# Designs tried in a protein design chat: VHH binders against Mitochondrial protein C2orf69 (C2orf69). Part 2

Target 1, 361 residues: Mitochondrial protein C2orf69 (C2orf69), of Homo sapiens (Human) (q8n8r5)
Amino acid sequence: SSCSQARTMNPGGSGGARCSLSAEVRRRQCLQLSTVPGADPQRSNELLLLAAAGEGLERQDLPGDPAKEEPQPPPQHHVLYFPGDVQNYHEIMTRHPENYQWENWSLENVATILAHRFPNSYIWVIKCSRMHLHKFSCYDNFVKSNMFGAPEHNTDFGAFKHLYMLLVNAFNLSQNSLSKKSLNVWNKDSIASNCRSSPSHTTNGCQGEKVRTCEKSDESAMSFYPPSLNDASFTLIGFSKGCVVLNQLLFELKEAKKDKNIDAFIKSIRTMYWLDGGHSGGSNTWVTYPEVLKEFAQTGIIVHTHVTPYQVRDPMRSWIGKEHKKFVQILGDLGMQVTSQIHFTKEAPSIENHFRVHEVF

## First folded at step 11 (VHH; from y5 with L104F)

Design z1
Fold by OpenDDE, look of step 12:
Formats: sequence, structure tokens, C-alpha cells
Structure z1 (fold): chain B 361 residues (1-361), chain A 122 residues (1-122)
Amino acid sequence: as target 1 above (361 residues)
Amino acid sequence: QVQLQESGGGLVQPGSSLRLSCAASGFTFSKYDMHWVRQAPGKGPEWVSSISESGSYTNYATSVKGRFSISRDNPSKTLYLQMNSLRPEDSAVYYCAKDRYPYFRGSEFDHRGQGTQVTVSS
């Protein structure tokens, strides 16, 4: 009677390694520039800067052979982002009685999303100059608008000049802010050295307390290399209401190219993104004027459109979807590099999906 | 059907105060920003004031800023305009207007009532 002991193989519990993506996403500190003047001292915007991750690579002082041409710093890429309605600083949004539910789409959070989408790039968030009822973004410094932020596009409002001067001034302010931080680190170390404690002679032989080497926390001084506009490349991104700025820039292209500095800036723009463009103005959510788009086609700028049913399938705003289709068609007919994607087409139109375009474009 | 009914207008002297009311029905009042607009004889419509859906935020035309106060009561579906320090130039038909879009989809006047006449005269 051979009792065959059926060894119950205990199924080894596959300890699912919860990859705790404890991505301590080190919340890269955004630099806030509260008032940056553009072309007119009375025409100012707030900017938020998130620096590129890569500048903390220690130049290992390899004993440089003196004859190697200093590698020209890689051309700095800058992403300029124009927010939509509701979007504000995270602290403001969390306290907002109507908009708190959208706090994940704060300016800081979107800057962080964009920094992942555009690695090794500087991310600039350019705030609107006014918010109607603290929720409707009004880009009054870029485009003529009504009280509610609906645009009235024209050819001579000076949006390009304003943007160019904002960037010039923002670059200078960001450099000066970083230089002052570097100087304050040096001045703290110089004051510590002059405490020449007079050697009072007292002989007592107290034993060798191990000097705890205070590990200098390597404050990795993010060497913010001052962005040079001359060697910079740009990506422009408009989201929702922020697309009115991009549209206004298209209307101004013909006139803006007459200024040498602005023409050089235009030539430095590589790509433009329209993310779910929309406003309440009844028309011109997308530029459909062939004469304007013909000037745009001469720039060689790559165009990306990423839209959702929230905008392009809105029955109350049926012009938006029609204009979007026409915009993409005209650009294609003009031979431009244009892409168009409609996201979340299988889902009901929602504000959630409207914001989620940032994650999927 | 959306209905807006303005009341509280009248003939008043300069420097006096008046309170307008607008009774709203036929829509979810608490989901829409609300507006006051006015139209004087021979002039186009002028925006006067706006209030957010919660009532937490208000805006005013420069011409009425510091003199007028917009408020709302969402439970009673009533919009108000307190008008202080009235001037002859404030004489107009005042209209309550509903925002076209709920929440933050956009801001535009959609429906207005029949209006209430405000006349400021010595």
C-alpha cells in the first residue's frame, strides 16, 4: 500500500513587484516672473519658467586640451505654452470654488507634463494678462478681445513684437535671478572663513571626536545657462483659449517679417501645436483665410493639431469642427507639414478629455 | 423654455439708489454665469456686470465700477443689481442675460428678458 505522498507544490506567490514608481518627480522648481514687460511697459505678462533637466551634468574638468574648440553649447530649445481657460497657479486653483476640480491642470503641472514631452527643453508658460471672472483667459496683450476674451484678430496688433520683447526681457530676468543666487552662495562661504577663532592655548587633551564630515549636500546648482535668443529654437503651444495667440501670430506674419529681429525669431520657430483650440466668439477659432495661411506656409513651420470631441464636435459651437477641418485642409493643399489627430473619439465629449490632450499629444 | 424676468426699475433722482431683480426659470441657474446689460435710447447694448455661477466672482464695466454691485441667490434663482449713486447717464433699459454656455466653455450673452426701465432725472 504505497502511500504516494502527493507533494502539493505550493504555488510560489509571485510577489508582484509593485514597482512603486516612487518617482519622486523632484518637482523641478519653476521660476515665476511676476511682471515681464513686452514692447510697451504697460503691456506685461506673467511667465513661469521650468528649466531643462540636463544642465546639472558636471563638466568633469577633464584637463581640456586647450586647442579643442569649446563645443558650442547645444542649441537651446524653448517651448512656449499659452494656457486655456481655468488654468492658473496650483495654489489659486486649489482654493477656487469653481475650478478646484481641475487643479491637476495647473500651470506648474502642465509645465511638468511639457518638460516630459519635450526633454532637454526650457518650458515657458506665458499667462494671459486678464481673467474674466477668474476663469476666462483674456490675452489682451496679444490679441484684441472683448470683455470675455473672445478674439478680434487683425494684422497690426503687435503680438509678434510683444512676444519677442517678452522673451528678450524674460531671458534677461532669468539670467539675473540665477546670477544673484550664485553670488549669494559665494558670499556665504566668504563670511564663514573670517571667523579666525583666536587660538586660546588651553592644553586639555580631549580625544579625537570624529569630525562628522558634513556631507555638503551637493546643491546641484542647476547652472541655468542664460538662454540666448540668437541660438534658440522655439516650439509654440496653444491650448484651448491660448490658441487665440497662435492665431493672432498668423495674422501678423506678413507684417512681422518686415522687422529683421522678428523675422529672425520667426525663422527660429520650428513647430506649432494647436491643442484643442476653442473660444466663444462664434468664428475664427481656426484660421481659414487662404491669404493668411499662404504666408504661414512660407515659414516652413511644422504644424500639429490635437483636438477632442469637446471642441470639434460641440453642437453649440459647430463652427469649431468645420474650421478645424478647413484649416488642416488648406495647410495640406499649401504643402505644409501638418498633422491632425482627434483624441478620445470613442468617448463622450468631456472637459476631462479636453484637458487630457496634454497627456496624449 | 428659458425665461428671465427683470423688475425693480423706475424713475429716480440723481444720487439715489435702486435695486434690480431678475427671476430666472427654465434652466439650471446655478450652472451659468449671469450678466446685466443695458441699452440707452439711440445707443447699442452695453455690458454692465457679470457674476460667476457660484457668485464668488464679479466684474463690472468701468462706467459703473464702485457704484453697482451684482449678486445672485442660486436657491431662489434670482439675480440682483444694486445700483448706488445713480447718474443721468445710467438711464437705460436694463436686461438680465444668461450666459450661453454652462461652466467655463465660454462667456457670451444668450437669452435676455424684456428688461426694466431705469430713468435717472432731476
Scores: ipSAE 0.866, ipTM 0.953, lowest interface PAE 0.5, mean pLDDT 87
Fold by ESMFold2, look of step 12:
Structure z1 (fold): chain B 361 residues (1-361), chain A 122 residues (1-122)
Amino acid sequence: as target 1 above (361 residues)
Amino acid sequence: QVQLQESGGGLVQPGSSLRLSCAASGFTFSKYDMHWVRQAPGKGPEWVSSISESGSYTNYATSVKGRFSISRDNPSKTLYLQMNSLRPEDSAVYYCAKDRYPYFRGSEFDHRGQGTQVTVSS
């Protein structure tokens, strides 16, 4: 089978990649967690995990100590991605009369791009809980939002607690997917009964991934090293509308770090990427309040901003570019490590280049 | 010049149906999501429903879901609201509203019309 044409998706650097698989096979390598509770039962999100299913754990048996009293898991790196408008599961996007144009930027395909960009990391896609008109992503569980998903930021919403609890529950569910007790089946090629009625029987060839069958303890299950919240580090990425989540987290820092568990989580965040943030509402696409940014600068988190003319040079939304400059300037004045790149500056603003930021950041 | 003209309101009994229309001009109608908003006397505006630019997707306020149906006819530049099983609490002035942005830039209300009165009483 050939790799999918990734004209808009660049492979990773010098790291190893599984480019010999078709795009449909790669999408099946994602584990979908369809209902992950956060801070309370009304606030659940769908999550997608792309994890190394093969023999991914490397032992230090050659030059170091080959066997300790107990094997200790290696430090785990996790990338948390918050998608933008129109992004959904590939199957949903291909059947959508308006969104099919952007199917290459499905949640699964972006997870694959991120896995190449961030080697040796687990990739988590955290889907919004509501989409207005099936196209505008609304992060109601993370930030007060109007009906269109435009944010109203405050210090008290509870986004940090929600994210923390999502991760705790998602980590537990991923551990249970390795065990015999619970299986969130997303492979529709299994001979077992399905949870939903679906009359379509088209599928490409399956290869040795019968996770739901009687051989539950095969190498795929045993070689999967489940994520652990303790001893983990995080990179957070917001794209487009998904940047509202990152912004809300900044507003909450001062109050959120008063909780011991949330403070430990904050200290485990290594890097944050804002990728081409944008939304309606006339303001608050980028955080420009010095009081908020002062608290953020004290964390020592490394900040990357990557923008395109589609967002920062849009005459209809002129505040976006101005706010981006202020965000970078204020954080730089506070001594924070901030990089800022504007991509595709010699090309006309376009939705295509907006998405292509994933290829160049 | 953006123009939105609502019509089709009236005085009806509970359980009745009405169909509202909104004639649009002065902008490329098919490029914008459209909305219905209502306002009862002494109250703030309340969102009722929205429809995507192609008409393929709709959303409704909880209070009207299952009873109201939004539709659009892009060739005639007309937005509709079919209101079934009307209740006294549906009494309001109903406005159609244009979204501010064309495709993919986000959404917010921009312009609205003069409104059409709907009164549901025994």
Scores: ipSAE 0.493, ipTM 0.799, lowest interface PAE 2.1, mean pLDDT 79

## First folded at step 12 (VHH; from z1 with E53Y)

Design k2
Fold by OpenDDE, look of step 13:
Structure k2 (fold): chain B 361 residues (1-361), chain A 122 residues (1-122)
Amino acid sequence: as target 1 above (361 residues)
Amino acid sequence: QVQLQESGGGLVQPGSSLRLSCAASGFTFSKYDMHWVRQAPGKGPEWVSSISYSGSYTNYATSVKGRFSISRDNPSKTLYLQMNSLRPEDSAVYYCAKDRYPYFRGSEFDHRGQGTQVTVSS
C-alpha cells in the first residue's frame, strides 16, 4: 500500500511588490528663505520654495517665423502648503528621537509630492513660527494660539495681511536670490568625502597622480523663473494643524475684502484643500459658523476636504468628525463647489494613514 | 485609574531652591507628555513647563525660563520640577498634569493631581 505523499505545493506567497516608491525621487532643490517678514517685522516665517520644473524649452531654433505674438507666459500657479505637527526639515526629522519614523513626510519630501500633484506649479511650504516640544506646530503669526498651538479664531488677527505680505516679500527675495546667482543650492549630495588624507610619510616613487577630474556634475541650472504676483493663481493646502491657518483666513474674509490688494489676492485663490484637519482645542477644528461660511461662499473658491479615520473617527475627539460633516453640509447648502473624501476607511485609524493623505488626495 | 501625586512643596525664602516630584500611576507614563501648572490665590491656572514623553524636549513659561528645570524618570514614573532662584511671585499650588493624548496626537491637559503648595516668603 504505497502511501503516495501528495506534496502539497505550498502556493508561493506572491510577495506583494510593495512599490517602494523609490525614494530616489531626485530631491528637487528647494530654496530656503529663513526669515521672511509678513505683516510686521516681528511676524516672520520660514518658507521653502520648490520651483516648477521648467520645461527646458529646448527652443529648437526653428527658423523664426516673425510675427507670432510672444505667448503670454502661462499664468503662474502657486501652491501654498501649511504643514502639520511633527513635520520639519528632513535633517531635523531624521535626528528627532521621537519623530524620526515620519521622516518621509519632511517639508522637502512633501513639497516634492505636491510638485507631482500640481505639475507646472510653484510649491511654497510656509512653516509655523514656533513648535512646542519640537513637534506641535504653532502658527502664532496667523492665528492666536495657546502655548500648545490650539487656535482661538477671530475676525481681526491679520492672517490675510500677514500671508499677503509674506508672499510679496518671498517673491522679491526669490527674484533677488536668482539674480545674484547665489543660489545656496543645498546640495545634500555633498557627501563630504572626508578624504582623510592620512599623511602616510612613505617616501617612495613619483607615480603619476591621476588627477581624478572631478566631473563637474552639470549644475542643471534649474531656471527659476521669478514668480510674479500680478498674474498668479493660488491653491491653499492645510494639513492637520496647518488647517488652523485656513480656518483663520475664513474668519477674516469679511474684513480682508475691504483692502483692495487683499481682495485681489482672495480673488486669485482658486482652490482650498483641508487635508485631515485636526488640533487639540476641543472645538472649531472645522469652521461651522454660518455667517463665516456665507462670506466664504461668495468667493467662488473650490473646496476639497480629504480626511482619514485618524481624525474624523477619533473617539477621544468626536467633535472633529461632527464638525467636518457640518462644514461640508453648510458649504453644500450655500451652493459652493465642495468635495469630501474619507480615505483608508477599511483600515484601522493610524498616523501613517494620516500622513498618507498626501499621496491620495 | 489615572493618579498623579505631587510632593516637595513648602515654605521657603526668596532665592532658595525647591524640587517638586510627581508620582504617576494608572497609565503608561512613558507615552505621554507631562506638564507642570500652577495656580496662585485669586489667579487662573498658569502653565509652567512641559516635557515630551521621551524626556528629550522641554518647554518653559517665560516667567520661569532659566530658573526652573523639568525632568522625568520613565522607569520610576516620576516627574520632577527643579525650581531655583524662587521669587514671591512663584507662590502657588503646583499641579502635575498628564497630557490627554499619547505621543503627538495633540497637547492638552487631561488629569492633574491634588497639587503641592509652594510659598516663597521672607
Scores: ipSAE 0.868, ipTM 0.955, lowest interface PAE 0.5, mean pLDDT 87
Fold by ESMFold2, look of step 13:
Structure k2 (fold): chain B 361 residues (1-361), chain A 122 residues (1-122)
Amino acid sequence: as target 1 above (361 residues)
Amino acid sequence: QVQLQESGGGLVQPGSSLRLSCAASGFTFSKYDMHWVRQAPGKGPEWVSSISYSGSYTNYATSVKGRFSISRDNPSKTLYLQMNSLRPEDSAVYYCAKDRYPYFRGSEFDHRGQGTQVTVSS
């Protein structure tokens, strides 16, 4: 039995065990919102929230409203991350016979990476609503998609409205959940009583084996306020297949800003990152339509693109690299602030380096 | 050259079962997801089912879920579709199809065979 092997073996190097325990503690500190409705009440997404530790709180100097007498929450920064193919919750990935080797890039682990990169921010992972063959992420609630999740972009789908309503509902749910669960540690909805064994050197995790010291810190408690839309600012990040959501938002921009609440949300977006975008379909991996990019350039949003040879030097998908260069060129010609990097250019294309963009962007 | 040869179709009564086979050659079968697609007279192609390259995961169209079962045998390079509780609306030419991309690099139909006719009498 794999469980018996793990229990009877002498532990290997303590450094490896410590790294695993730290990641396990951070995964348990994530708040999972298992059903968040969007614009259509029958369409929902799963969201994951991790608050980054910080020394202070964001503030905007607004006087309190005496008629309400409620305290004003401080201004906040929120990072919205749209994962790519293969990525899922850690426990699902460890059980995936084809993709278990990528478990280090689970939703929780990437949230932890983002929390370190954006230290005074709330980190939100917005999971796709469908995964074809348990591996191809399909963002059906954000963009018209074929059965494999390849997008058909248009101006009318409603991705901005869906994202906005997801945030409204997620912020409300997180405030209610945190108030009800204001214990020293968070309770996660994904806690499972089932235990499983592994042939590896790792120990079984059934959440009955609690790690109290790693689940709570004074610094984390000092920086964690409930999420609030009041004067909030946003960074949007798409990785791999998740870039289709960012692309769809660009197509909708002209029409979406006619709604006053959505226009205010658009104006609160400071930065957008495209990380190694890619999908099948022969085209439309990067937006190259000048009329769409002209509307985007007028927002003043700071644009970052980070790519690797896995996507931009793939002979089977040769349009990706060409489209990436065109995207950057058109936005630069329109005067938009764009930074762009191709990582690992001296290495052969690899899936490993595709994921490692998270470590170098 | 990629070749896919479907077999196992026929004329059956409603409620019957059939098992379709697809013999594959000309590519490394175990690297590619595989699919079943069907086409009835006067209708466009309809996706039926998909299976991952290792065989570990499957997807089905809502019209066949719970009645059809896709499987593969990588050593023999053969794809199967077990069709139970057949209905007249399942009558169609059934094609097996190779995904264009290996592993998880993308997903898109690429090649298909000549098809095998399934007719469920009304």
Scores: ipSAE 0.613, ipTM 0.845, lowest interface PAE 1.4, mean pLDDT 80

## First folded at step 13 (VHH)

Design m1 (from k2 with F104W)
Fold by OpenDDE, fold request of step 14:
Structure m1 (fold): chain B 361 residues (1-361), chain A 122 residues (1-122)
Amino acid sequence: as target 1 above (361 residues)
Amino acid sequence: QVQLQESGGGLVQPGSSLRLSCAASGFTFSKYDMHWVRQAPGKGPEWVSSISYSGSYTNYATSVKGRFSISRDNPSKTLYLQMNSLRPEDSAVYYCAKDRYPYWRGSEFDHRGQGTQVTVSS
């Protein structure tokens, strides 16, 4: 009775290479511009710039044949983002006793999301000038607003002039900051490893370990090539309360086109995104004036609306959904390139889904 | 039904202090930002102060900043306004106002009480 020893073939543990996708998401260094003046020195905004991916790759000048026309640098695309309520710097949001749960939607994180959505683009976050109770964004420099940031739209507040001059000044400041090597690299990676070097006294004559010259990792100065306004194209994005800026720009279009520099800027705007627009003003969350929208239709700007049930199905703010529908309809009737999408329609209205529009638009 | 009852108003001398209270009922007090608004004779309503639903953040009108302090007690559902260094220009009916929206969905004055009279005179 030959007991055939069934050799239990020990299944070779396929060491699943944990591809530690250490996606070192190279934390794209954001440049903070703390005070950028617009057209009025009393109107200043804080801006955050995230440079396009790949500008820091030194094109190794392969000694190419001198006769190849230097390919004109691809037209620099700029995304201008206007944040909503609650959104702030990550450090501020994590410490916010009411809104810390929304920290994933910080300005830096949203800038990073937008940088993936818009490859090879500069991402500009244009902060509101005031936050009521540290949560309600008030775009007082762009639109006349009440104390809570609810807009009073008009034709002459100077939002286009302010935006244009902010960009001019921000471009100049970004160039000068780079030239001065004073990139305050917010390297969050100063995790001070408090290596509590316990002073182990052991005297033993450790021989002369060769001082490995820490090769100074060449601080690849991300050459923020100075954005040229003249060859720049723009995408404007308003999120939630930030949509009040976009709306005010629509009211000003007719007057703004009278200025040659602002008209050139308007012509450089390719696309506008309204991401889940909303405010508590009772009306004009979406612009529904045919005369304003007719002027907008002459620009050729592509319009995208991405909304959630949180805004457009709110029973306490029932005007929002009605105005959104009317806005999209009027733009369609005017022959504009307009898209409209309602996200998360099978889910209950939530603030989480309100923010998640950034991931799906 | 939402109810707001202001109290603590009176006639006081310039430079004196007064503490207003607002008792809230009929809603979840701890979910709403609260406000003080005042109305002087022949003037429109003037915003005075706001406090966030948690009590963590406060704002003040420039006219009262550094003199007035808004606070709240969520367990007792009471809003307060400490008024120091009172001036004749502070004479008004003071109203407690509830925010229309819970948390941060928006901000708008919703319900207000009957108000309490504050008179600052020599």
Scores: ipSAE 0.882, ipTM 0.960, lowest interface PAE 0.5, mean pLDDT 88
Fold by ESMFold2, fold request of step 14:
Structure m1 (fold): chain B 361 residues (1-361), chain A 122 residues (1-122)
Amino acid sequence: as target 1 above (361 residues)
Amino acid sequence: QVQLQESGGGLVQPGSSLRLSCAASGFTFSKYDMHWVRQAPGKGPEWVSSISYSGSYTNYATSVKGRFSISRDNPSKTLYLQMNSLRPEDSAVYYCAKDRYPYWRGSEFDHRGQGTQVTVSS
């Protein structure tokens, strides 16, 4: 159940001889949750977690404080990312004839990009439940969708409840899995420490400290704060087709806040990013209904829109640019803070630049 | 001008097989996903199957999965639907349909042909 998957990660081609596995190590640091229930037992999603870079435990606490006998975790920030069309796990993308050229934008690699952008945050990738022709993402568990994944938004589908329950269940599941990941990291750290301590070329007294620190660090390095909703804050990011989830959440704000837990979750959302939203269907890529946007503006959430000519200057999908402009204009008129940027304006529209928005937003 | 011409329909008994063809012209066939859609009298259109532009991926409506097989030949610009174990409820006009968008840009029905009648009776 372990070694055979390693062969598919390292295909029998021109495999490297030296240790240049930084990308593979980062992909192995991602925790994949293959079946996370949401609002209903039949409505599950796959989630990918890249845990926060900081451990949150600082051993250099102030002495002599009885309230500090057990460390208190700092408030946590969580980034929720909804991927677009084409995006999948790296291993799946590299094996598929049509999608392999976009392998750099795999779920794991984007999680890594987001971890750099939000270095003290837990990064969650929330995968769609259906892909048409293995390339068009369909968020059926979040929004009424046609067979191609184009949305029909409404106020009562239940996307907020689904998202909230996904988080509750994912946090529980990740606590058990992070404990196993901590043991695996602990074992790998022990092996890596032994390999690096023989031989060593570093000078200035690092040799003795490394050997002794490796034994001590094995015991102390296994302390992690699990994901927690208490005092947590959130950033939501939709990319491309994934923006349909953010849009559906806007339609539901008025009804969803009637549940006290979901209202508290809504109030914990600091920022929402729409990254180059787009889909087929002729309309509804950006929310343009003033009554929906009035409810959104009352939240005080900071809004960022980042678009490229691939979406907003596409003659075949001319509604996208018009709707984006209207979305930004209405929210601005309502007094909401909205950042709106168009990237790569001097380059020809391309799917490459569509993905590169992740590098510049 | 996009042209799609379906053929291969007919009157057959339950349990029979038919192979539908669709000849395409007026666009770069290998850039577009293709679809089969059917419409029975008094019913709305029903999606049957789709195939990706390279032919590498297919998907099917639940009602036909395991019985129908979609394929394409990009050099000859031809789409096919192999229909096995036909049932009376498969009776319909069958249309091939071009996707509106090339490659990864999106998915949406666009042009379709005049259709070919499939009738499963007796």
Scores: ipSAE 0.677, ipTM 0.870, lowest interface PAE 1.3, mean pLDDT 81
Fold by ESMFold2, look of step 15:
Parts: sequence; C-alpha cells; structure tokens
Structure m1 (fold): chain B 361 residues (1-361), chain A 122 residues (1-122)
Amino acid sequence: as target 1 above (361 residues)
Amino acid sequence: QVQLQESGGGLVQPGSSLRLSCAASGFTFSKYDMHWVRQAPGKGPEWVSSISYSGSYTNYATSVKGRFSISRDNPSKTLYLQMNSLRPEDSAVYYCAKDRYPYWRGSEFDHRGQGTQVTVSS
C-alpha cells in the first residue's frame, strides 16, 4: 500500500500506530453535513465543519457571576475552503485506486491544517457537488461548468446567493447538532449524579452503562459557542480547482451587492486566498478582466496569492502563469493590498509540492 | 505521432449489440483518460463515455447509461465500447478520443480517430 510505504519512508513519527490513531481521532472531531441546501432547493452541497479551538475560551468562568452571562457571544471568524481535484473524505480517498497516495490531503486533514493556521476560527470545507471520473472537482452549483468542471464565468449565475444560503442553512444545522451534544453532556452528568447517590450497581443498566463519551466530553466542550452569523467575519480560500468559486464570486460582485443580505455578507469578507489555482480550458484560470477587477478593488478585501511551479511553470498549461502575473499586476495598479508568493521555485514541478502549498502559505 | 484507429461498427437491427475497439499508438496510453464521442449526420459531436487512465472509473452520458460499457486494456493500448440494446438514435460515427492532459492535470478532448460507422435500422 502507498500509505504503508509512506509510513516507513517518513521519519519515525509517521510510521507508528500512534500516528494513525491520532489522524482517526482528528477525522472524528469534524462535523459532516451531508445535504445542505443552497439557493435552489434541488442544489445542495456537502459541508465539513471543524469548530473553533477553545483555547481562547475560559470555560471555568461560566459558572461565575450572572453578569458574565449577559454579554452576547463574541464575533466569530469563519474560514471557507473550496478543495481542488482529487480531494475527498478520508474514507473515500483510502479506497480510491488512483488517489490513495494523496490521503494526507483529505478534506478532514486539510481542515485540521487550516485550524492550526487560523486559530480560534471555524473551518468550513465546502465540497463540490460533482466529481468527474471520481477525481475532477466540478463546482456546478457555483459556476457554469463543462463536463470536466472547467468554468464558464458570468455575472449572473448566482454563486453569492448560493454560498450565502449554504451558510445560513449550515449554521442552523450545526446549531441543532451542537445543542444535542450539549444536552447529552448535561444528561450524562445527571446520570453520573444518580449513580453516585444510589449504591453502585455496575451490573445494572444505569450504573454499568457509563458511556465512554462521558469521559470524552471534555474534548467536545472545548468550544462554548456554536457557529453564528451575528457580526461574523470570513476568510475565503480556494485551492487548485476550488479557485473557480472565488473567480466566479468576483464576476458577480457588481450585481450581487444589490441584494441587502448579500451586500452585508460581502462586507463581512476580510481576506481571500488563491492557492495554486489551475484547471483545463486554455484560459480563465485567473481573472484578468480589468472591469471585473476594478469592482473587486473597491472592496476592502485583503488578497493573497500562493502558487507553485506545478501550476505556473507547466508548459502544457502556459496561460496559468501569464494570467497570474496579470491578476496581481492589475490589482496592484488599482491600489489593492495584494500579497503574492511563488513557493518551491528551486524544485522541479510536482503534484506533491502543489499540495504542500497548504503547509507554507 | 498520435494515432487512434476505431473498428467494429456496422449495420444492425434495433436491440442488437456491437463492440467497438480503438487501437492507440504514438503516446503513453496508460497516462491518459480516454473518451468515446459520436456524431450523427448534420449534428454536432456528442460525448458518450469516459474512462480513467487506470481503467478504475467510468462515466456515461445519460442517453447510454445502463446500455453501454467502456473498458480499456493498457498493455495492448486498446479502448473498447460495448453497446447493448442499440436504438435507431444511437446511429452515428463513433470516435475514440485521447484526453489532452495526463493523470490529474485537467481534462479536455484532444486527438480523435477517423471513426467507425454504427447504423441501427429496421
């Protein structure tokens, strides 16, 4: 197996059973939302949530004075990640005969990487709705796409409305799920108290049915607040094929801001990252239309571009590097804050380094 | 030089089966996804089916799903299309097509062969 060889060829930290168990624990802490409706009731996406780390939350202070319970929850930051080709849930990737060697870049593992990169942020992975040949991500709900998932951008497809409605519905669904987990913790404490006040009947159902999750509830309770749209702010990240969603959003800005709710959502976006964007089709990997970029530059959004030779130095796809340069140059000429980095410039182009952009951006 | 040679077409009655073959040369066959495309008289090309470079995954147009089966044999550099329960609307010239890009770099039609005629009539 490639997974077995990777463990033996990596440093000793990657070869042990402990490493595999830790990855399985991280995958289980993600909340998977299997059917989240968007703007069209027949168009849904799967979302994955990794809730904000609780390191900034002082849970022990909550039983204190009632005045501490009056303040509204603090504003939240949410990272929205659009994965590229090949990426899927870990379970699916390990069984994929062509893609099993890339399992380290599963949706769950990337969510974990992003949680370390953006501490105290909620991490959302927004999965494409279709994968051609089980490998080419096709964002049909966000942008007009050919059968291979290459985009045909326009101003009116409805990507902003779809994304907004996905978030509204995902936040509601995640609130219901987190509320049930909080109730379960309270009920387990009541059961434990009942077991304490009654003589120990460990052979009885109540006392003998102490759930291991009772001892594990400390990990589930690290975050006090479920996701909330109130005063929320957002970072959007597209990787590889996922950049087509960010590009479509740019094409829509002029028309989308006419809707009050969408305009408020746009104003809540602080930062956008394009990570090593690429797709087939001969053009339109990076937005190079000045009129579209003028509208984008009027926002206060901070722009980051991170690329590797795999995309920008590929002779078979030579437009990608040229378009990236134009995108950065036009935005810079318009006075927008743009950070741009090319990674791994001294190494041969490789799909390995394409994925490793997640580690260095 | 990329070369694709289709064969196995013919005139058949509705409900019949045919098996098309495509012999490939001039490129590393096992690196590329492959496709079947058909074109009826006076109409534009229509995608029929695709198969991944290892043969592990396939996709079909809605009009042929359940009736057609794509396969490949990488050692012999041959692509196949098994067509069952043929209908008059399946009548077309069938082309095999190479993907432009290897592996995961993208997907786009590139070279195609000369085609093989399939005619389904009573």
Scores: ipSAE 0.594, ipTM 0.839, lowest interface PAE 1.5, mean pLDDT 80

